# Designs tried in a protein design chat: VH-VL binders against Large ribosomal subunit protein bL21 (rplU). Part 14

Target 1, 133 residues: Large ribosomal subunit protein bL21 (rplU), of Prochlorococcus marinus (a2c733)
Amino acid sequence: MAEKPAAKPKAAAAKAEAKDQSDSYAIVEASGQQFWLQPNRYYDLDRLQAAVDDTVTLENVLLIKDGKNDTTVGQPYVKGASVELKVMDHRRGPKIIVYKMRPKKKTRRKNGHRQELTRVMVQSISIDGKALS
Below, E stands for the ipSAE of ESMFold2; O stands for the ipSAE of OpenDDE; V2 stands for 0.75 times the mean of E and O plus 0.25 times the DockQ between their complexes.

## First folded at step 7 (VH-VL; framework fv_nezutatug)

Design n4a (from nez3 with light chain D50A A91Y; at its last look DockQ between E and O 0.22; V2 from the best seeds 0.00; counts 0 for: pae O 7.9 > 2, placed apart)
Fold by OpenDDE, look of step 7:
Structure n4a (fold): chain C 133 residues (1-133), chain A 120 residues (1-120), chain B 107 residues (1-107)
Amino acid sequence: as target 1 above (133 residues)
Amino acid sequence: QVQLQESGPGLVKPSQTLSLTCTVSGYSITSGYYWHWIRQHPGKGLEWIGSIYHSGSTDYNPSLKSLVTISADTSKNQFSLKLSSVTAADTAVYYCARSEWELLGYFDYWGQGTTVTVSS
Amino acid sequence: DIQMTQSPSSVSASVGDRVTITCKASQGISSYVAWYQQKPGKAPEPLIYAASSLQSGVPSRFSGSGSGTDFTLTISSLQPEDFATYYCQQYNSFPYTFGQGTKLEIK
């Protein structure tokens, strides 16, 4: 009676499911503009009334995507949603030369404009106090 | 011209804490720049370790966050790196670097680097 | 984490050649890309910032281009001092990440 060789356990190739960590994001309204924000990223917003290293919370969140979960769309804002921003720096944007000519009045004006900006880092996106992964 | 110089032990035993200091000359670390530690394992690419802002706020690589501490000594115009529980994987050339004021994360000035070997 | 995929890993070229190195980000990073040159036994030196802005003192034969996910470093006419390893880096998101590097060797 030939002893049936013990079947070597098939090493379950742990398919490293590349967790397609679909990056969570929020669409927020700030300074009359809409921004697509993701955690741990830099963004330049219009000048915020905050000091460097301050945390600023945006509550006007229009949309939230939590990884692979369904998208939550606000009407007009997602209730309980917030985005925490760390102020990194205050800066001036590139110099824009505004040239205005009024041909009939023979007037020419050349003005330089630099937009005041705030560099922020998105610390977290949260719903009802729970941070999105 | 700003100059950065790394200093510290070239040899660290496993499980000990690696301590390095970056001395900055020609510029004050309190002037509003971002200061960084970066390492390069032999024959490998570059890895960002962490940063300290002039205000003292810190950011760390998540892969090292639990083991890394960056601090600044404004009186000496220095900032330091501590890496706890080192292993052979922490053998690398360690660089300190600076970011320009308006270009956070762009490393415009580098130290010469210091080699740290982790060996029993 | 944002991955920076740099290609090629190595390139052999002659003096006077045009060399192109590419870097692809795993996600959109706007123009927050830098390029560095590293010679053996030396620290990296900055070449390009903001994807296309040349660092002060860097020769004009170096140029950068790209936005979003695809970035390129170009050396228009290779000089003897340009044989080195080059790295791309993103600084839009924590953690800051580098490409694997491209070793430029003499043919």
Scores: ipSAE 0.016, ipTM 0.650, lowest interface PAE 7.9, mean pLDDT 88
Fold by ESMFold2, look of step 7:
Order: structure tokens, then sequence, then C-alpha cells
Structure n4a (fold): chain C 133 residues (1-133), chain A 120 residues (1-120), chain B 107 residues (1-107)
């Protein structure tokens, strides 16, 4: 009798988005973060290694909500679920200024930093090859 | 100052291809903005047609059934609209417009518009 | 597609009046709403983005509010140059869509 790994879904609550929406979405896990993705909407992700106009498929889907059907919760991932993204562009984000203050020295150091981002468009959310609305 | 100017024919016959050009002055179309075509039907509301990004990527209104092509000519600092197989329903004022990256889909600059009439 | 429904379709008002125009989205769009003013024979001009942020150069008598599905544009003291048609627009998702317009006329 071989040992079969059976992963149970951990309590990983997606941070609620302050939006009054009643349509379909998916909660996905990417790079240690969770994202609430809706069809036909763009999102800015950490830089992806993909070219403009490439399709990127996310399969680590924690939860999928069909606006007309019940919610499907993964164990930890929803089997057969995927989200397809189109890469729109790559950009450095807004300049973020961080201050470094040393207690012993009265020196304030200001460094500019810009996060590397990829803007993607959600093309579809699917389960078992069937796209949600 | 940034200015957008539409140009193209004012009269087009049914089944022909409508071709319009937007000339941008004041800065380069490759400067990290998004560029759009929007039309306004007589006595009706506004309709977004599609966009071309500084990256060269495009997105179109699904309602136009792949009849639309938007392209850019960076050497002339222009972007263009082609709409194939036009009908009387395509009679409208056509605008080009701009969005900043952080506000994609908000049109902060508009051209003056050009009237296109489709009549047999 | 997200339908944007404006009301009223027209309003008659006098200089100095307070005017409120509403816009309702067919599904939640957070605060991804813009408002535009259009005078006859002219292109639309931006007024408000992100539901409540004034475009540069827009007078402070214009204000916007709302989140989710219900949005308003308010003109606190109407001026002669404010007689125009006003459009709301969502930019939450493709295709970007506009309301049908509200014509503001002199009473």
Amino acid sequence: as target 1 above (133 residues)
Amino acid sequence: QVQLQESGPGLVKPSQTLSLTCTVSGYSITSGYYWHWIRQHPGKGLEWIGSIYHSGSTDYNPSLKSLVTISADTSKNQFSLKLSSVTAADTAVYYCARSEWELLGYFDYWGQGTTVTVSS
Amino acid sequence: DIQMTQSPSSVSASVGDRVTITCKASQGISSYVAWYQQKPGKAPEPLIYAASSLQSGVPSRFSGSGSGTDFTLTISSLQPEDFATYYCQQYNSFPYTFGQGTKLEIK
C-alpha cells in the first residue's frame, strides 16, 4: 500500500477587495501572494519572464467563484482550474523613496527604488476547460 | 503642448475600409502612454473602439467582430485605425485619445474629432 | 459588458443651482469611474477620474462621489459655461463603456 500525499487546504484567506462586485472571480497564488482576479481586467504583477503578447497560464487556483454557481474551494488547489493572462507591457512602477535612519548618526539617506512590474489582462478563468462568465 | 489630431476621409461608401490617422505632437507616442480610438454615433453615446500601447500591443472592443486594426508608425509619431466592411451604423465622429499608465482607460486628452459619414 | 446607466437623461436648471447627476454600473467597478463634459461640436473634456479626483484645471464646484455601483457628479453652483452634456464612463474592465449622457439645459 503506497503512501499517497493528500494535501488539505490551509486557511489562506484572500484579502478582501473593497469593491461591490457580484461577478465571477478566482483567487490564485503566485510568488507567495494571493490575487483576486476577474475576467477582462488588468492587474500589475511582479515582473514575469514573458514577452509582450505572450499568454501566461496560472494553475495554482485556491478558490473559484462562478457568479451564478457555487464556490469551489481547492485542496489546496482547484483541480482543472486555470486563469489565462495576456502580457500587455512591462514597466518599472512609481518611484518609492525609502529613508534609512541610524540612531547614532544624524544622517537621513534617501534612495530611489522602482518595483519591476508586468501588466497583464485576464483573458479567461476556466475549470475543466469550461470558461466562466 | 500635447495635441492629438485626427485625419482621414469624411465620406466612405458601404463595404469599404475606413482608415483614420491620429498625429501626436508635443511628445513621442513611445513615451509610455496608451493610445485609443473612440467614436460617437449621431444622437447616441460614446463607444470605445480599441487601444494600442507604447509596447505595440493592442486590445479591441469585442463588439467590432475583429473588423478593427489599430497600428502605429513611430517614425511619423502617428497611430491609425482601420475599420473594414463599414455600414451606415459606422457613421460617427471619431476621436483619438490618451491614457497615462496608472489610469489606463481614463481618457485625459482627446483630439478634436473627425466626422465620418457612411452612405450609399 | 458593464452597462452604465445615467439619470436623469436631461435636467433644466438656472445659474446658481446645485445639480446632481447619477450613474449606476451593472456590476461592481470599485472607483474606476470618470466623468466628462461635452459642449456641442466639441470633444468630451475630462472632469473627474477615480470617482472623486478632479482633473487638473477643473473648477472646484465640480465634485464626484461613489464606489461600487452608484456614482454621482455634483455641480455646487451652476455657471453659464456648465450647460453641456455629461457622461460617466467605467474603466474597470474591457470593454470600456460610457453612460448615455445627461443634457444640462438652461431653465
Scores: ipSAE 0.560, ipTM 0.821, lowest interface PAE 2.0, mean pLDDT 84
ESMFold2 (binder alone), look of step 7: mean pLDDT 91; pTM 0.941

Design n4b (from nez3 with light chain G28D D50K; at its last look DockQ between E and O 0.37; V2 from the best seeds 0.00; counts 0 for: pae O 7.2 > 2)
Fold by ESMFold2, look of step 7:
Structure n4b (fold): chain C 133 residues (1-133), chain A 120 residues (1-120), chain B 107 residues (1-107)
Amino acid sequence: as target 1 above (133 residues)
Amino acid sequence: QVQLQESGPGLVKPSQTLSLTCTVSGYSITSGYYWHWIRQHPGKGLEWIGSIYHSGSTDYNPSLKSLVTISADTSKNQFSLKLSSVTAADTAVYYCARSEWELLGYFDYWGQGTTVTVSS
Amino acid sequence: DIQMTQSPSSVSASVGDRVTITCKASQDISSYVAWYQQKPGKAPEPLIYKASSLQSGVPSRFSGSGSGTDFTLTISSLQPEDFATYYCQQANSFPYTFGQGTKLEIK
């Protein structure tokens, strides 16, 4: 017995350009520095005046990019943009050596310094109250 | 040496709360490390449940929603896991683990594991 | 969540063989990868952190490499004690996720 013809094949879906939606980030300005922040990652910043588990909001956002290559560039800041951070811990960083050179005597003097740090977790990146991640 | 040991009931009924404790010996949990719960399902799947720092800050796997609480008791040098409303899907070997502050997310010490079965 | 996919799922090998296990991340995770060895009835034990750094006490026949999305664990000359299951794990972002494992067995 002959096999019956199959039903009309449904049209093959056009292969969509694949982008990983987890590639979101923001570039923020804090304390005269720029930081490249991704969601759900921790970062060590100069010590913040906030308690463990406090939420800190950064609003000086220079650029936001999502995983679909939608990029919003600030002029200089993206209006309505923010990055929400959770404070995880405060700690003194590793000791660094600062050399002081005395040109007339050609000798080095080392001084110790430990930077105070706050570890934060990036919880969300938002524009106009809408989280991108 | 550093040792981590899980303890708690091995059998839990569905809809109840699973409660486990990790006892740390060889150094204090207040030493500035991160403390984790990780489970291994019968299909050999490892799943990070969440973390606590000695100060009480916590982070949880979003897949467990609001069912998980991790807490610490510094006077007993212990940290604990509570998982509410358990089902058969929560049957697993449960491990406690540690990360160094500089290497958060790298688990350098693990407990022996405790088997939890959820069955009526 | 970042998916970690290991290959192969299992491998049979002889003592002295060179074995390579691969792990692919669903997105760029830089070098934030760990590798673990697990023997039956035991907890996982760390081998490699930061993709290529050897954990203290781990024999030099173990090495790791890779960055971005593609990572490898290599055992240069397999020893009898190396028959175990191996897991990769990303430490880039919450939630931390593991590969499904690669079982290494005696041929």
Scores: ipSAE 0.591, ipTM 0.832, lowest interface PAE 1.8, mean pLDDT 84
Fold by OpenDDE, look of step 7:
Structure n4b (fold): chain C 133 residues (1-133), chain A 120 residues (1-120), chain B 107 residues (1-107)
Amino acid sequence: as target 1 above (133 residues)
Amino acid sequence: QVQLQESGPGLVKPSQTLSLTCTVSGYSITSGYYWHWIRQHPGKGLEWIGSIYHSGSTDYNPSLKSLVTISADTSKNQFSLKLSSVTAADTAVYYCARSEWELLGYFDYWGQGTTVTVSS
Amino acid sequence: DIQMTQSPSSVSASVGDRVTITCKASQDISSYVAWYQQKPGKAPEPLIYKASSLQSGVPSRFSGSGSGTDFTLTISSLQPEDFATYYCQQANSFPYTFGQGTKLEIK
């Protein structure tokens, strides 16, 4: 009576729990300012020297939060961290009217300024080449 | 005035590919705007399918990404949706829409919608 | 994905009533919320963008407010043509997502 070999249990396909990527973020330094960046969100940065649809990588990452995991703080930057940005458009910010008055000199100057901006989408946040989930 | 009009078959068999086209008039799709596909299942809410930017870059809903292709024909001022391997769950009214880039993706112009039924 | 929780799912009101619909985002989306009106058999029409900006051609009885996670659409004095389904939408990130909708019915 030849014992029929026990069928190896089919490895239960681990339902990759779609880690709620919604809580991951990075703080980056760009153009002398700090930005709180999350994946798949739009941000306006100072004018980047890149074309529309280009990918720009920011390496000056000050802090990374990977969902429910511990926060990694850089000194001054997180080593191996990067944020990939897709350039979506170049735009001009709202018109700011600068009014300067010097009462004693009876001089009035009214100047308009529009900041040049680049709209980007955060594609990914990565540490050591691994994208945060 | 910008006008959008959906066109395509109203009936698709299961496992086939749904193909729709949006014809845009009064404005060029090569402008700095996003062009979108949105659907609404009978008695349900709205679901964003995907978009194409004037540059040709595409973005898709992750839930549909593997099944969706959006393309543009600038010569005809049209953009299209292809949804592969359709099921009854894909029965919906399909809308094409535009979003003004400066306003970050609110849909300012819509087509009238086209009904697509998936049935054997 | 950002979830938009809209409430109530339905509301019955009379002409002249003040109606308020709320939408809560699962995360901070700044002011990037739009509101739409949809009548039966028609496409949605934009009402409000950037949480509080009125779409061109929309009556002033419609208003939007909120920032961060909590948003509100208000109709100050309901008119007969306002009975419809209303949707909120987040426009901050892909994928764009909508609220479940609020059906406004005549009492």
Scores: ipSAE 0.017, ipTM 0.665, lowest interface PAE 7.2, mean pLDDT 88
ESMFold2 (binder alone), look of step 7: mean pLDDT 92; pTM 0.947

Design n4c (from nez3 with heavy chain H54Y, light chain D50A; at its last look DockQ between E and O 0.04; V2 from the best seeds 0.00; counts 0 for: pae O 9.0 > 2, placed apart)
Fold by ESMFold2, look of step 7:
Structure n4c (fold): chain C 133 residues (1-133), chain A 120 residues (1-120), chain B 107 residues (1-107)
Amino acid sequence: as target 1 above (133 residues)
Amino acid sequence: QVQLQESGPGLVKPSQTLSLTCTVSGYSITSGYYWHWIRQHPGKGLEWIGSIYYSGSTDYNPSLKSLVTISADTSKNQFSLKLSSVTAADTAVYYCARSEWELLGYFDYWGQGTTVTVSS
Amino acid sequence: DIQMTQSPSSVSASVGDRVTITCKASQGISSYVAWYQQKPGKAPEPLIYAASSLQSGVPSRFSGSGSGTDFTLTISSLQPEDFATYYCQQANSFPYTFGQGTKLEIK
């Protein structure tokens, strides 16, 4: 039984029409989740143990598309693949208000929650040290 | 209300360094916003120059690599632009601008702009 | 770099008219588009973010739509204060880039 289930990435709202484009991306596994990473875009990940401006390398790359419609699928990881990230900042996310309603409770109780986040900028996606377009 | 105000010389000679400062009032530049420099060319339109994040990290337009430096002075609540080796192509109106953390890349507040002319 | 191409370069219209301005990205950018209004001698002012979300304080006659590569800004009934230049801008990826502008003129 796989101990790291393939969590689905949080999809963008764009329509899923296939087209012949040169866009590059990687699907990586981090903290039990999958992320679809494009070069030169920022993403919010669960808190990383890294300082601002540190480079963090992700090597658990499940899939790479190199922008020529070539797709490399890992078994489970693409050999020699990596994604370089620059840490932009660390922050608690927006406060989420949770109202707890229980059958025997006559009143509502407000609870706040904010997850710890690290915002990263994707600097490169590489196979064997060669950056993709 | 958040207010941004650019300051600096309006005339700069070719090959010199352009230095501009954005003074922010109404909010701390370290309190979770992103700060940007954007310029407007008569012939090329609007161009993002670069950003300094509330964390102190920076990103720059690759077209200006090694020529641009953005820095912050948190004690004065200011961030600044240096652009080295300027040419006539750097003649523009220079704006400072802000993005909210959740909406990085969307410029919700702009300064009034300052005109910089590069001329002998 | 993602190129943002606006059409038309200028529009001549009367108060009360409906106007549509288009913006095309050189590659897919999902809904990461902003629109700005700029009056002569003034800084750009935000109108729309995320392709269709109205910036706070912007009149409801402004609307945005589109996803992928094709985006539109619509002004449903022009007012005298709407004669200005309009810019689209992508916020999908670094470097952030702007369209060349569309000038809305009085007919």
Scores: ipSAE 0.628, ipTM 0.847, lowest interface PAE 1.6, mean pLDDT 84
Fold by OpenDDE, look of step 7:
Structure n4c (fold): chain C 133 residues (1-133), chain A 120 residues (1-120), chain B 107 residues (1-107)
Amino acid sequence: as target 1 above (133 residues)
Amino acid sequence: QVQLQESGPGLVKPSQTLSLTCTVSGYSITSGYYWHWIRQHPGKGLEWIGSIYYSGSTDYNPSLKSLVTISADTSKNQFSLKLSSVTAADTAVYYCARSEWELLGYFDYWGQGTTVTVSS
Amino acid sequence: DIQMTQSPSSVSASVGDRVTITCKASQGISSYVAWYQQKPGKAPEPLIYAASSLQSGVPSRFSGSGSGTDFTLTISSLQPEDFATYYCQQANSFPYTFGQGTKLEIK
């Protein structure tokens, strides 16, 4: 009676899929724009009135996704939701050349603009004081 | 989720122009951040080629500046690399990548890479 | 250009070992250093950014430290899946530059 060898469980495939789906994120409104923010990531926001290494809290959270859990959508904001940011640096963005030509007046104006930006790191996303995993 | 995919010819003749395209999905290249080309010679390290910012501004490696052009097709959500006058030294795996910060970002998302061989 | 001098070029270690890789910048770059892991035939994957911040999904056995010119990547207890090539990268200014790489091999 030849004992049928026990099929080794396909345990290896489950680990790869878990990495991508578990990332929590928030959609926030900052500086009139919407940002998709994830913990432990950098983002460039318009110049914040904060010093380097300061912590800034965003409360205008439009949406929260807690890993594999359900998505919470605000109306317009998720109540009790906040995103904690650490100010990393203040920089100027790339030079944008604005070229304006007025053909009839034969006038050409070339202006350079550099947007003032603040690099922030997302430290945590929280709801009702509890940080998302 | 943001995904990047390189595409282009795997073989280029010397003195010709290498052309590659990076197709981005899950994020609009006009919404923010820097989009980069990086290459890796066989058995060697990584070399940053250049980048295009979401505003359209470009930056190039000074060592390659005269030979490199990076452009974006926003309608297709793609950005491209052109490297002119290629030699055997340009044989490499070419990656497109994204960074989250204009001048200070690390490369958070990468394409799988595409191999380009320069041979007569 | 900012040069990143990475050491060692190769290291042999066993599972469970503590491994340290260093990167020295030719000039002060604050904390603007990233570390990547690359496996054969694959694209580099980010491990650490801003010198010490762990990328989402990266195991806690990976850590980064340093500021100014000297930076370190540490693997506290090496796992079988950690055998790969590691690169540092300065993110302070263009042109972005990488270390030469460290090949971590099984002893």
Scores: ipSAE 0.013, ipTM 0.618, lowest interface PAE 9.0, mean pLDDT 87
ESMFold2 (binder alone), look of step 7: mean pLDDT 92; pTM 0.947

Design n4d (from nez3 with heavy chain Y53W S57T; at its last look DockQ between E and O 0.17; V2 from the best seeds 0.00; counts 0 for: pae O 3.8 > 2, placed apart)
Fold by OpenDDE, look of step 7:
Order: structure tokens, then sequence, then C-alpha cells
Structure n4d (fold): chain C 133 residues (1-133), chain A 120 residues (1-120), chain B 107 residues (1-107)
């Protein structure tokens, strides 16, 4: 009476794969700054010359971490790497009041500055045209 | 002042399609804002269903993506929700909401909500 | 998905009390957090956006703070009209997600 081995339920493997995709990220250079970018997240970058709802591709990728793979570090950029961004909106940052005092001239100047920003959503991170997540 | 109002059937049978409409007044839906559907199951928290941009681009909750369609009718200044193959789990108060142009993802204006019951 | 863990689930307080509600994100979300107040049978109303910015028309007794993963809503002096359910929400990534809510009840 040969006991037929109970087929291990396939359901446990699917939960583990979903967790790993959330850990993918890229470090990119944009507007002279470095950003840690993850898929489906919002980020405020310096004003991009793109329209709302446009797709912008960043190619200056310094590092890529695939949740399943080792970290790839660029020299200075990861070859073949790109990040696709969707332009969501153009906005102005908080008002910064700059107070300058010139003691010798007894002059005070108060200036307001609002940084122009572009809110983007990371659509995908890719290497050699293959999306990581 | 912008106003949102949900409308649709309060009762839907299982396996049917739930259809709701949000009518926007005081503001044009084409003016560059993000429009949302959110629901609340009785006694539970809030769940984002999906959104539509003024351009017509849509974003959906992955948990509902296969069952949800959001569309806009600019001529009527309305946007709609369709949820197919409903079950008892879809019984909820359904809200439409707006995000301000500089504050995407923040829901600054809400409809009063409409109750939808999926019968057993 | 980003989980928003809100605490406490319920709190009993008296008029004039200071009340604090916390929300913890499963991942860093910068300042992309909103707070809402919901009364029974009504839609949620916005209180705070961008973690610490007060919505127009909201009383100054409401304040928000935090960045990264830990966020707080504070009511400095509770008023009778403040008894309601409060929700945090992350606006950093799709899908947008809410905390489970905090019911503020009269003691």
Amino acid sequence: as target 1 above (133 residues)
Amino acid sequence: QVQLQESGPGLVKPSQTLSLTCTVSGYSITSGYYWHWIRQHPGKGLEWIGSIWHSGTTDYNPSLKSLVTISADTSKNQFSLKLSSVTAADTAVYYCARSEWELLGYFDYWGQGTTVTVSS
Amino acid sequence: DIQMTQSPSSVSASVGDRVTITCKASQGISSYVAWYQQKPGKAPEPLIYDASSLQSGVPSRFSGSGSGTDFTLTISSLQPEDFATYYCQQANSFPYTFGQGTKLEIK
C-alpha cells in the first residue's frame, strides 16, 4: 500500500516573491543631487522641463539593487540602467524667507524664495530594457 | 467652492457590476487635478480604490485592479467607478474625492458618500 | 504596499485634555502623510497634509509632526466637537493606504 506523497501546496511560494519586489531601488543623479528611488513612489525633484503626464527617463543611475540580486554599482553609472518617471505635477516648495543684514551699511533685505519642483512617480527601474519591478 | 456628489444604486446583486458616478460642481475636472474613489466597509478603515488624472490616465489599487474601471465624462463634469463581479466584501460606503493640484495624494474635498450593499 | 500602523485603536479623554495619536509607516515615506477626522455617518475631513501642514479652516489646536516612518497627530486641548475617529494616510506611493483608525471617545 504505497502512500502517495502529499503534493506540497504551491501557495507558499507566491507570498515570498511579492516581498522581494518591494525592496528594489536605484540611486540616481538628478539636478546635481542623489536620490534613492523606489517603484510607485513619489519624489520631488528640481523643476523638470517636461509637461504633466509626460514620461521622463533618467539614465544617470549610480546604483541598482534588485531584491533578488546583488547590488550593482556604477563606474560612475550603471551601464544600461534607467529609471522611468511620470511627471505628476509642477509645484512650488515652501516659502523660504531669507534675511540678509549688512551691518556696515545698516541695510536689511528680506527676500522670499520658493523652489520650483516637479513631483514625479517612479514607474519602473530597468537594466538593459528589463524592468526589475 | 468645489462640491462632489456620489450617485448610483444602493443595492447590487452578487456577481453583478457596481456602477457609481461622481458629479463635480464648482470646478472643472479637466483643470489638472487628481480624482479618487475610496470606500469604507462597515466598521472598518478606508481603502483607496483608484484615481483618474485630468488627462484620463488611471491608477488602481492592485488588490482591485482586475475588477475596477474608472472613467471620466468631461461633458458632464463627472467621473465614474465600475466594479465587476461584486461580493459581500464590496459592501461599503463609497466616496469620491479630489486632490489639490500641488498636493497630490492628499484628499482635500470629499463627497458625502453613498452606501452600496451587495445582497446575499 | 506601505502599511500604516496607527495607535492607539481607541482612546478615552475629557474635554481640555491633550491627546496624541501615532502612526508608523512600514517604510520611509518622507513627509507624505495626511490626517483625517471622521464623524459617524459623515465623510472624512482633512486636518493635516504633508505631515505638519494644517488644512484651511482647521483649528490651531490640531497639529502634526514627524518624518520618515513615525508620525503624530496632537490635539492640544480637546473640544466637544473633536470626539470622532481619526485616520492617518500615506500619500507617498501607490496604492494609497490608511491607518486602521483611532476612535476618540468621551471619558
Scores: ipSAE 0.069, ipTM 0.745, lowest interface PAE 3.8, mean pLDDT 88
Fold by ESMFold2, look of step 7:
Structure n4d (fold): chain C 133 residues (1-133), chain A 120 residues (1-120), chain B 107 residues (1-107)
Amino acid sequence: as target 1 above (133 residues)
Amino acid sequence: QVQLQESGPGLVKPSQTLSLTCTVSGYSITSGYYWHWIRQHPGKGLEWIGSIWHSGTTDYNPSLKSLVTISADTSKNQFSLKLSSVTAADTAVYYCARSEWELLGYFDYWGQGTTVTVSS
Amino acid sequence: DIQMTQSPSSVSASVGDRVTITCKASQGISSYVAWYQQKPGKAPEPLIYDASSLQSGVPSRFSGSGSGTDFTLTISSLQPEDFATYYCQQANSFPYTFGQGTKLEIK
């Protein structure tokens, strides 16, 4: 039940950057994660099979806020809500080192791993086919 | 040492197409960066025109979208701006600039700028 | 589009002065702000990204702060080479937009 100063946040489980918000946003579930999506902003998702310049629609919308202060909370998903994305590019992310410890070997194995990512641009957030302002 | 240099005609007639090229040296344009065009109007602020990823994917300022094309030529290590149907309002200093992939929208390298005048 | 409004439009100051320039966004942009310095006849040079991170090679007398809609650039002790025009810029959303500039002049 902790409050923070005006350099927040104060909301349930959204990405921490949500204090400074645009008129409209949606919280969606993708790749086992929640994303706080704003129009005209890019996000990096796990690699999608879609081609560059394709549109992708996300329908697992947990919460949607109209810039007019209406908030719709899903149970678990908001009926008729969707987010339209445009695929910007595909890329491997930065290299990370993954260590595996095996009890019977008693050694570490170093693996270089890079996530495959798709960068998407949020084109619209809509309910029942009507885009929010 | 990474350097960006704009080139193109300094004078363009109204209704013509403005064409500019940014030459990148010391670094490949295919190496995980976004490439941008930004202009500065006389006595006014800066305006972002658009960006390109080396694969050809572009995003444009909506105010210019129907008039602007940004393209890349990886064999020359260059990217280019075309702005059609220019008017006096397009008189500006034009800059090319770079963003890291993880820091899109933060312009860490800029060209020197080239002045374009739209007249007569 | 997100409008960025700088204050003041100009400031006169002496070498050694502390100078603060503010920038207000028309909507919340988290920490997605950059600051640039531009000298006459030259391209803008980056100073600050992500509201408070110093760009490589920028002197420590420059600092940035803020979150949400209100941001500041501070020069702790003005040097002769700091007389220039300064711009803020939001990197939150397309289209990326700039403030109108603040001209820092010799008093």
Scores: ipSAE 0.512, ipTM 0.796, lowest interface PAE 2.3, mean pLDDT 84
ESMFold2 (binder alone), look of step 7: mean pLDDT 92; pTM 0.944

